# VH-VL binders against ER membrane protein complex subunit 8/9 homolog: the designs that were tried, part 10

Target 1, 192 residues: ER membrane protein complex subunit 8/9 homolog, of Dictyostelium discoideum (Social amoeba) (q55fm0)
Amino acid sequence: MNNNISITTEALSKAHLHSFKHHASSVNGILLGKADKNSILITDIIPLFHTQTLLPMFEVAMIQIEKYCRDNNIDMVGYYHSNQCIANELEPEPIAKKIADRLNNELNNMCFLMISKIEVNRPSGLVSIDKVGSDWLKNRKTLITIDTTSNSEDINEILKRNLQNIKESQIYDFEEYLSNPTRDWLNKSLVL

## First folded at step 3 (VH-VL; framework fv_zilovertamab)

Design b86 (from z13 with light chain N32D)
Fold by ESMFold2-Fast, scan of step 3:
Structure b86 (fold): chain C 192 residues (1-192), chain A 122 residues (1-122), chain B 107 residues (1-107)
Amino acid sequence: as target 1 above (192 residues)
Amino acid sequence: QVQLQESGPGLVKPSQTLSLTCTVSGYTFTDYYIHWVRQAPGQGLEWMGSINPSGGSTSYNQKFKDRLTISKDTSKNQVVLTMTNMDPVDTATYYCARGPYLWGEGRYFDYWGHGTLVTVSS
Amino acid sequence: DIVMTQTPLSLPVTPGEPASISCRASQSVSSDLAWYQQKPGQAPRLLIYGASTRATGIPPRFSGSGYGTDFTLTINNIESEDAAYYFCQQYNNWPYTFGEGTKVEIK
């Protein structure tokens, strides 16, 4: 797919906080925003799993995220995944491809982003995974732009500030919610 | 109670742009996807595309993607189909149809508009 | 694209007889299949979804069956008002595709 992807610093910061909180495991989640004809804008994310994705629980999470989207005038626009293993860091894992297939069948117009655990402060740490035939393959020709909250600040400075102001302990994923229902896994109240 | 109504021109010249509006009533606009489906005279049905009523994300049949744009106006309960560079082969009855906005339910069409015949002729 | 093939294309029936229409998908669509009725000059009307679930307001004489690639719409005890075109639709994968239609004619 040759569409353009834009992600806000707020959304990207949340994804990195999820990854940092679970540095020794793979993490994943849902990208929220708006998918247009030739572009996708990501303005928020919802963290899902940090140990093993259990597909029946993924289905339950999707139903709840869909309700959240209806209530908040925002759409599910994709999936993010961050690998545990550095050797295959940006290569989509089999489970990630299965989730992407499921989401693609439901949304038709979506993006799939692999997020680096080690290149967090640069655009090279994000790579688009596009569907080619029946497989999902990296496509570095897809333009990924990081949207900033201010034109007076560098992207790296905004990300650094957000990561300093929000502790990893403050972000919750759906898996943590399953263990403790008081956890706000939608992170609507999380202040950057 | 649920109603969908298409409106727009019945005649379009080749190379011109088509604009059709689907107005819905009798339900909460943001609870259901809206799809566009066309039917050439004496032929079968063809899915063109859809719009998510929440954020306005769109999905298109690849066949139409380069010419087709679907948009919405929630304040008016309307979805608009715009298609550029019309050709005589695009002569068809155009329908808007309502689909479930419920994870796992699928994209069948429970209510349809009455359809509007668009003839593309010089 | 998933191709949907309907047989027969024309089906003449006598009132009171059963009518059966077949729909075959070029690849598995699980149970993600719907059936529509279309009378001349009218919009399509949903009959069945999920291969076998009757839509609201649809008479019990209409039933659907099948899974995977082979599906059947059955109209038991057909009535004169059932003269119409019938279309199947898969929604397992995009683009969503329809069969070419079957014309049910009352003799």
Scores: ipSAE 0.735, ipTM 0.859, lowest interface PAE 0.6, mean pLDDT 87

Design b88 (from z13 with light chain N92D)
Fold by ESMFold2-Fast, scan of step 3:
Structure b88 (fold): chain C 192 residues (1-192), chain A 122 residues (1-122), chain B 107 residues (1-107)
Amino acid sequence: as target 1 above (192 residues)
Amino acid sequence: QVQLQESGPGLVKPSQTLSLTCTVSGYTFTDYYIHWVRQAPGQGLEWMGSINPSGGSTSYNQKFKDRLTISKDTSKNQVVLTMTNMDPVDTATYYCARGPYLWGEGRYFDYWGHGTLVTVSS
Amino acid sequence: DIVMTQTPLSLPVTPGEPASISCRASQSVSSNLAWYQQKPGQAPRLLIYGASTRATGIPPRFSGSGYGTDFTLTINNIESEDAAYYFCQQYDNWPYTFGEGTKVEIK
């Protein structure tokens, strides 16, 4: 699978903020945007879980996300996951592979991204996971590009500024919504 | 009254590009996926691809991926199929069909257009 | 790709008789299976989805059953207007695939 993946600075910032907020645990969520023949553009994300993925609740969340997508001219285009264990940070956990299979069956054309550290050779902090046979394996050849309107800024500076402008406590996931229905897990009003 | 209507040329020369339009009415355009399915004379049905009516994301059968493009115009309630490098073996009746949008409802086709026969011949 | 195999490919029946068509998937498709009717010169019409749920407007003489890899479409008390091709379709995994079709002919 040689899809070209692009992610906006806003979407990337939200994904990393979700991971930072729950640095001691695994997190996951849904990527939103547009998937075309050879490329996927990610323009937003919806955070889901930060401790354990509850499959019945995951199904409920997916229905709500599709209604949101329909109203906002945007599509579900993939899944992101972040492992809590640094030693195995890029190996998808069994639950992550199960969710990716479920999404792949519904969406067909989608991406699966693991969140890791931002490094010189990995400026987005994202690694693509592709379906190979019945398994999901790291794909080192998939190009992940950061789409930004700030040509003069380093991505690390943009993320640093966004982290300072909005605290981790301001981003909510679906799991937090299940505990407190006043939490806006779609983060519609969150400005980066 | 749900209606899907295909339109386009009935004759295409080999190596030329086919363009077909599916116009829908009687329901909210963004509530359903639109799929393209073709049927060669005397043969079975073959799924070609689909488009998400919200953001316009597309899915293609790998057999057609290199030649096929599906796009939409929400303001006109239309989906367009474009296929390059037509060959006589592409002679078929082309249908557009609508499918459920929501998670878990499945990707079956509840309403179909009448179909348009495209003959590829010089 | 999931291969869908229909049997029989041709089925001559007399009005009032039951007709039964089998569809087998090369791997499990759970209940994600639909059946379509196609009369000559017409577009396909949805009969059954979810293996056993009858589509809106479809007469009760049509019924579907099965799960996993083996599915059956049954037409009880067949009418002359039921002469048509019948196709099964799986929507469990991309790409979506159809059976070869069964031609039901009224004698």
Scores: ipSAE 0.752, ipTM 0.874, lowest interface PAE 0.7, mean pLDDT 87

Design b89 (from z13 with light chain N92Y)
Fold by ESMFold2-Fast, scan of step 3:
Structure b89 (fold): chain C 192 residues (1-192), chain A 122 residues (1-122), chain B 107 residues (1-107)
Amino acid sequence: as target 1 above (192 residues)
Amino acid sequence: QVQLQESGPGLVKPSQTLSLTCTVSGYTFTDYYIHWVRQAPGQGLEWMGSINPSGGSTSYNQKFKDRLTISKDTSKNQVVLTMTNMDPVDTATYYCARGPYLWGEGRYFDYWGHGTLVTVSS
Amino acid sequence: DIVMTQTPLSLPVTPGEPASISCRASQSVSSNLAWYQQKPGQAPRLLIYGASTRATGIPPRFSGSGYGTDFTLTINNIESEDAAYYFCQQYYNWPYTFGEGTKVEIK
């Protein structure tokens, strides 16, 4: 309700690269950081699915992420989603709303962000989705602040360089891990 | 032996700030959420808020959100409750309680501190 | 907020007889329900969680049942030491809420 949302350039870049890697499908993942009374700071992300979210596998992923969070002094603080269809890019899909409800029941203090195009009026490319009654509705009035403390480079230049270097091919999500256990879906060694 | 112990003033004047500390021992601090629950004399239990022992993320009952802050000091195994603008109706026994951390286990309270009575009076 | 309603609020029982306490939620809480015992001057003690799982160290005479909106705590062969207040708690949705409490008195 009174949350100001900030995301680091590194976390933001990972989320956009996950979306670019699977531009023809919906993608989703978990936002990591710290949620305070009036603010949420996102410092990392963990990519989950790029084709279909299987709820039982989502539950398994959550258990693994929670163990990772405990070991790394970081919390789950939200969910990101990118729609397959550009015509409805900011309207949360039914599965996205189900996941947001499930996370909200566990965390209560969380954010739900839709990934979209970076624009002058949307510098992060992210749009907040708020819980209104029993539904999740787009709130374009909330601008997501980019935390440049660790990297002051413009996000557009970071993404341009990483796409030129085909870095999106090096990001693995949980769905890819299920198909090939050698994939590091926590992306611990990823350099952007 | 798992132990939770509240400490702080037993008497607070109206409009003052309350500060209570919960010190835990006998287990790994980061393995469990810590919750604050209060009970007015002769009344039921009321959940106030909680803190994630890992990153320090907090959740509050909206009734208290504007006055309540929960923080932690992992190096001391302590959680601190701070509540501003105390009123006589805030007179209660304040408990800290331990809850499961893991996804899907739920937030029931398996161990409780002994409680500290805070009286708000001039 | 989910409202938890306990019945009865006062339950006088004789040692050796069974005691049952009901807890009803204003909406479904699945099995996310706990029961606590509180003796005068003491902190609450967890008895049951997940509606029916007995907590470590709790005597087998205590049992829980129910799902959704209707839950029961049963104390079989009640003992004099069981005189206490008993509270239910839902942990399905924020904020977590408790019932009013039931005072079990031994005759």
Scores: ipSAE 0.744, ipTM 0.875, lowest interface PAE 0.7, mean pLDDT 88

Design b9 (from z13 with heavy chain Y33M)
Fold by ESMFold2-Fast, scan of step 3:
Structure b9 (fold): chain C 192 residues (1-192), chain A 122 residues (1-122), chain B 107 residues (1-107)
Amino acid sequence: as target 1 above (192 residues)
Amino acid sequence: QVQLQESGPGLVKPSQTLSLTCTVSGYTFTDYMIHWVRQAPGQGLEWMGSINPSGGSTSYNQKFKDRLTISKDTSKNQVVLTMTNMDPVDTATYYCARGPYLWGEGRYFDYWGHGTLVTVSS
Amino acid sequence: DIVMTQTPLSLPVTPGEPASISCRASQSVSSNLAWYQQKPGQAPRLLIYGASTRATGIPPRFSGSGYGTDFTLTINNIESEDAAYYFCQQYNNWPYTFGEGTKVEIK
């Protein structure tokens, strides 16, 4: 509960582009960075699914991501989820909680972020979900800070420019990779 | 040949801070997790925490989280355990141990250091 | 936290006989279970992981079985050098937890 969560403008932009590309469906992905005792810095994200998350496919994705992390001096530090349903958009779905449980058993100090489809441009559109007993509950008191160290440009201007340039069409998730292995689900060539 | 070796003080006074270093050799440092496990005299094993060799993310048993810090120095192939406010009940042999890093391979410990006995006494 | 219970606490065995040690988890740990051997004055040594996979260099007389909550370590044709403590460890749920240990004594 005392975790300070910080996310770079680049990582946050990728997560919103994934959500915007599949606005009419639920999306999810993995947060990459470094988790310390009471702080988590998110410096990249890997988009995963935009329709149904099948746990066997999720397990395959985790293996691929961790091989990448090992070779690139970066760690898996959490999970993001964006609901399709606007009426309860920040309530974690049953599948999201199941994935968070699996990740929490592998990663002791992780974060779970819900991404708003409505509030994408202000302020950051993120809400922290914390584990309370055996359940996952919204914690609106957790401050999520945008790390501007590598890019001091305002996130709203970055998102506006990227949407004008139709960058959401250039971001690929792991599900798209499974359908066409030429898709770069690591999005290393994506310029934001 | 894979080797892990703990080093640090064998005696600590109550309320003082313990610092132990684990030096590893014989493999690529970033390929495996490093864990700390302790064993009180005549008792069982207790997992304390771990560090991810890639990004340096840390994992702590909640029992120790408020007192324990684990850090790494990749250039020296070293992992350091720091624990504050030592108590006589913390008297134990402290081990560093190597475990699989990749998802799904498990969090078991394939190679262990020889262990260092830390006695907490006035 | 998952509690690991080992039985028996002490197991006297005769050389050449089989020895069996049980480990019970307070909830399912799938096959995510390891076994360790610890001789006096030494660090633990990995014997088995994934409930039944022998670690590198471990003699075939050591075998593991089980799934879910009930696990067994078996030592066939026990040798005098096998006198040691044996510990099970679950790694299905964080934090990782160990059993209390079983002391195998050669008669």
Scores: ipSAE 0.698, ipTM 0.852, lowest interface PAE 0.8, mean pLDDT 87

Design b90 (from z13 with light chain W94Y)
Fold by ESMFold2-Fast, scan of step 3:
Structure b90 (fold): chain C 192 residues (1-192), chain A 122 residues (1-122), chain B 107 residues (1-107)
Amino acid sequence: as target 1 above (192 residues)
Amino acid sequence: QVQLQESGPGLVKPSQTLSLTCTVSGYTFTDYYIHWVRQAPGQGLEWMGSINPSGGSTSYNQKFKDRLTISKDTSKNQVVLTMTNMDPVDTATYYCARGPYLWGEGRYFDYWGHGTLVTVSS
Amino acid sequence: DIVMTQTPLSLPVTPGEPASISCRASQSVSSNLAWYQQKPGQAPRLLIYGASTRATGIPPRFSGSGYGTDFTLTINNIESEDAAYYFCQQYNNYPYTFGEGTKVEIK
């Protein structure tokens, strides 16, 4: 079944800032929130990597994120990915499909979202990827909405302001945390 | 000791809704997934679905998805299975079982409730 | 769905001899395979998980082996208390699926 996916303005802003900070690289991360029968609500994200994802490092990140989730009454609900190259920007890279399979086997009810660097037709800039047989294919029929309950400001205005304030330099991913443990991989202090 | 206990009606009429409660004790509720598994008389085991004890995210066997809802009440250490439009073929012993929460451990079932027989008959 | 096939479905055994039950998956499940024991009127009891790891409190006469599609549960020096149904379960892919069960009977 197709899930209705909602993402908060704050979570969406973090994902786009991560992608913009590393615009010339592939980036990925974990979506946090709650997955129900016919809907997934994403209320936060954890940026992971901005270079090639090494699966052993991914496993380490999952263990730490899971501990955070257990202590904070929130679940891992999906995965986001942004491709390095524009040529096939919404087609999941092989590594993205491997990570999605790994998460799907662990969670089952999850979403896989590609971040578009050039998509102007979708308000969120996100495209859903669904599992079809043994493959992962884009599915534009999946409804992705922006949940403005906590912040009714227009996402484009939020992103414009944050980029003007160079907020992308203040978001840290798990890869940066591995290189410097003082980096806040949860980005709790980031004000958007 | 770890205990899981199912409770609910033993008899349900066709087209009615089934509601079963699994009450757990002897461990921290948020440390383990809770799964529902059923077994028709003389038949094998069938996985129905599960709930993440942390945020309450659910996972369902597609066979049951249209009729099945699993929910939790952390304050009571309870998980509830609700299934609509019961049919005589749904007659089975229903078990709740716990599975590991931790990434990479897999979802095998280390403790099971006693099971509750639900008969669907007029 | 992954189909789990158990052989034999019925296994009469004399006390003291070894018993083995096979479980075959329709596609690879890696090592994500568990074995359960169920006595009449009781809930299943976990014996083995991860294909070969013995669960807490399970006697050493129970052992599991295999990887991919072919798995075996072995009970060495079988005892009268081991008369029960035995089920395999894959937890590699959703939905989780079980074998049809093997009834172990003491002769």
Scores: ipSAE 0.752, ipTM 0.879, lowest interface PAE 0.6, mean pLDDT 88

Design b92 (from z13 with light chain Y91R)
Fold by ESMFold2-Fast, scan of step 3:
Structure b92 (fold): chain C 192 residues (1-192), chain A 122 residues (1-122), chain B 107 residues (1-107)
Amino acid sequence: as target 1 above (192 residues)
Amino acid sequence: QVQLQESGPGLVKPSQTLSLTCTVSGYTFTDYYIHWVRQAPGQGLEWMGSINPSGGSTSYNQKFKDRLTISKDTSKNQVVLTMTNMDPVDTATYYCARGPYLWGEGRYFDYWGHGTLVTVSS
Amino acid sequence: DIVMTQTPLSLPVTPGEPASISCRASQSVSSNLAWYQQKPGQAPRLLIYGASTRATGIPPRFSGSGYGTDFTLTINNIESEDAAYYFCQQRNNWPYTFGEGTKVEIK
């Protein structure tokens, strides 16, 4: 989308911690919040997979996430992906494009974000991917801002503290939930 | 029993803003999307937009995007359509309709309001 | 936008005979097609969704078929109460689009 995208400090922290926990593999997840015609606000994320995304497993996850969203006054608003290969970190992998197509068919107004390293010229570490024709391509014109209204702490300091406390080991994705249903795939009990 | 009911002014002048309310009852408000569809006299149906009553996310037909806003009030079980800069060509019967919400299910409109005619003239 | 084309636009029928209405999409919509009935002064009523699934409360004389770009609504043993406009709708792509409508008249 060529809309303004805003993500809360907490949601952004969870996405980066998911990526750090599985630094040697690709990870993905669902962005939750609210989308209107001019902007998307992301207030939470649900981590999904860290080994391989099989579409049947993805469909099961979507059903559970949709029910959670209906009960909690929040919507699915997009998808995030992080590549394992640093040489092409911003180019969506084929599976990421398939998932984005599937999600875009259900959610007309959505965003697709690639996770990269935080830099001075990329303070969120996120890059927007937009649908152009039948393909998904990076779009540097889309504004991505960090919403600091509920937590004004610098994202770099939050990540530094949480990595020092090995908090990435406490974030669980849906794949881990499938292996052990006691895992909190919503990460509501996670303290960052 | 499921009911959807539109309400609002039957007449608006060119360049004025239209506001229509859809009030729903007989089901859980957040379980279904609400869509707005209009029909000009003697013409076919035209999808305008929708709202997810859970988080309030909206989707619009590009034809209306710069004039149309859809919002909700969960405490009243209401969805509001606001459209700016009305023109005589916007004269139509406006319907709200509910659509399924579940992932993987077909999207269709199983219940409709009775419709409200909005005439745009000076 | 996907364009939905209905044929015929007007269909005079005699009670008891079958009626068929065709709907063609400008590109594939898989099975994501619905049919609605609209009587004068009334809101549309859902008849069929998913190309062939009859909606709750709809009489078995109504049936739908098709996949991809070509779809048919069939009314077997048509009754006088079936005089109405009939519209097809695709929900495969945003924005959702409708056909022009077919007027079924009892002769």
Scores: ipSAE 0.683, ipTM 0.854, lowest interface PAE 0.9, mean pLDDT 87

Design b96 (from z13 with heavy chain E105S R107S)
Fold by ESMFold2-Fast, scan of step 3:
Structure b96 (fold): chain C 192 residues (1-192), chain A 122 residues (1-122), chain B 107 residues (1-107)
Amino acid sequence: as target 1 above (192 residues)
Amino acid sequence: QVQLQESGPGLVKPSQTLSLTCTVSGYTFTDYYIHWVRQAPGQGLEWMGSINPSGGSTSYNQKFKDRLTISKDTSKNQVVLTMTNMDPVDTATYYCARGPYLWGSGSYFDYWGHGTLVTVSS
Amino acid sequence: DIVMTQTPLSLPVTPGEPASISCRASQSVSSNLAWYQQKPGQAPRLLIYGASTRATGIPPRFSGSGYGTDFTLTINNIESEDAAYYFCQQYNNWPYTFGEGTKVEIK
């Protein structure tokens, strides 16, 4: 609750496109960047699953992501989760809370973000989930800012253009990589 | 061989800022977390905080968070501990220590610097 | 914070005898527990991690056991060079915490 959270337009776009690609199911992924004493800056994301999260597969993904982080001067800094568009979209599912506990024990200083619709009162479409005692609860007062330093274009315009170009079909998650190892789950070739 | 070495002032006056540097050698700097642990004379060990050598993310013991900052310089293989508003109760031997950077391994400390005694007195 | 309690705080032993040090956590730490040796004027030295895995270079007379809240460090056939402080450390939860230490003295 003490962290100011910031996310780049590119990272935010990838997260929303992952959610949009699988709008009829829950999706999740790992936030990458840097966590300081009073702030977390998210500069990339790694999409993980779009159906059921199996914890053994989650553990395999974490090992691979940590190796990637060591090689690329970037850290795991949090977790994102998106529920289906039609029901209780901001309440973390039990599996999401379990994953957040696992990550919090490894990282200590992390954020947990739920993906929702972009609205006037939620410009990023993200809601912070904070650890309160042993539970994870929504905190709508935590400011999540969009870092426009590298791209000052409005996120709504970026998403509109990318959806018109069917870019959501070009984003791959780790689950798709497990089914076909040629899928670039790091999405380094994706242009948004 | 793996070596960690602390350097910095041995004497700090009350209200001043402490700055200690940990220089590492004998392994790849980005492969292990660096932690800071202190020990007051005749007392036990106290974990202060750590830094991830990849992106520079930090974790602090809440007891020190308002006064403590840990930073890194990858080009020099160095980690720096900065602590403001030093008090006589902060008199201790300060150690840097190396922890695994491997998912699921946790943070036990396989190599330690020899420690530097910091005395806080007027 | 998880509190680590060591017993005994002082342990006089005769060379060749076994020595046992206990460490109790205020809540479960699974197997995420380490043991360290510290001789006067020196930095701590890792002995055991994962409750029972001996660190590289550590003599086989040192062994660890336990899970959850109760852990034991055993030194078989204690030698004069084993006179030192011994500390347990949990790394299951942040912040990481240490026991008070046990001073092992050779009689």
Scores: ipSAE 0.744, ipTM 0.885, lowest interface PAE 0.8, mean pLDDT 89

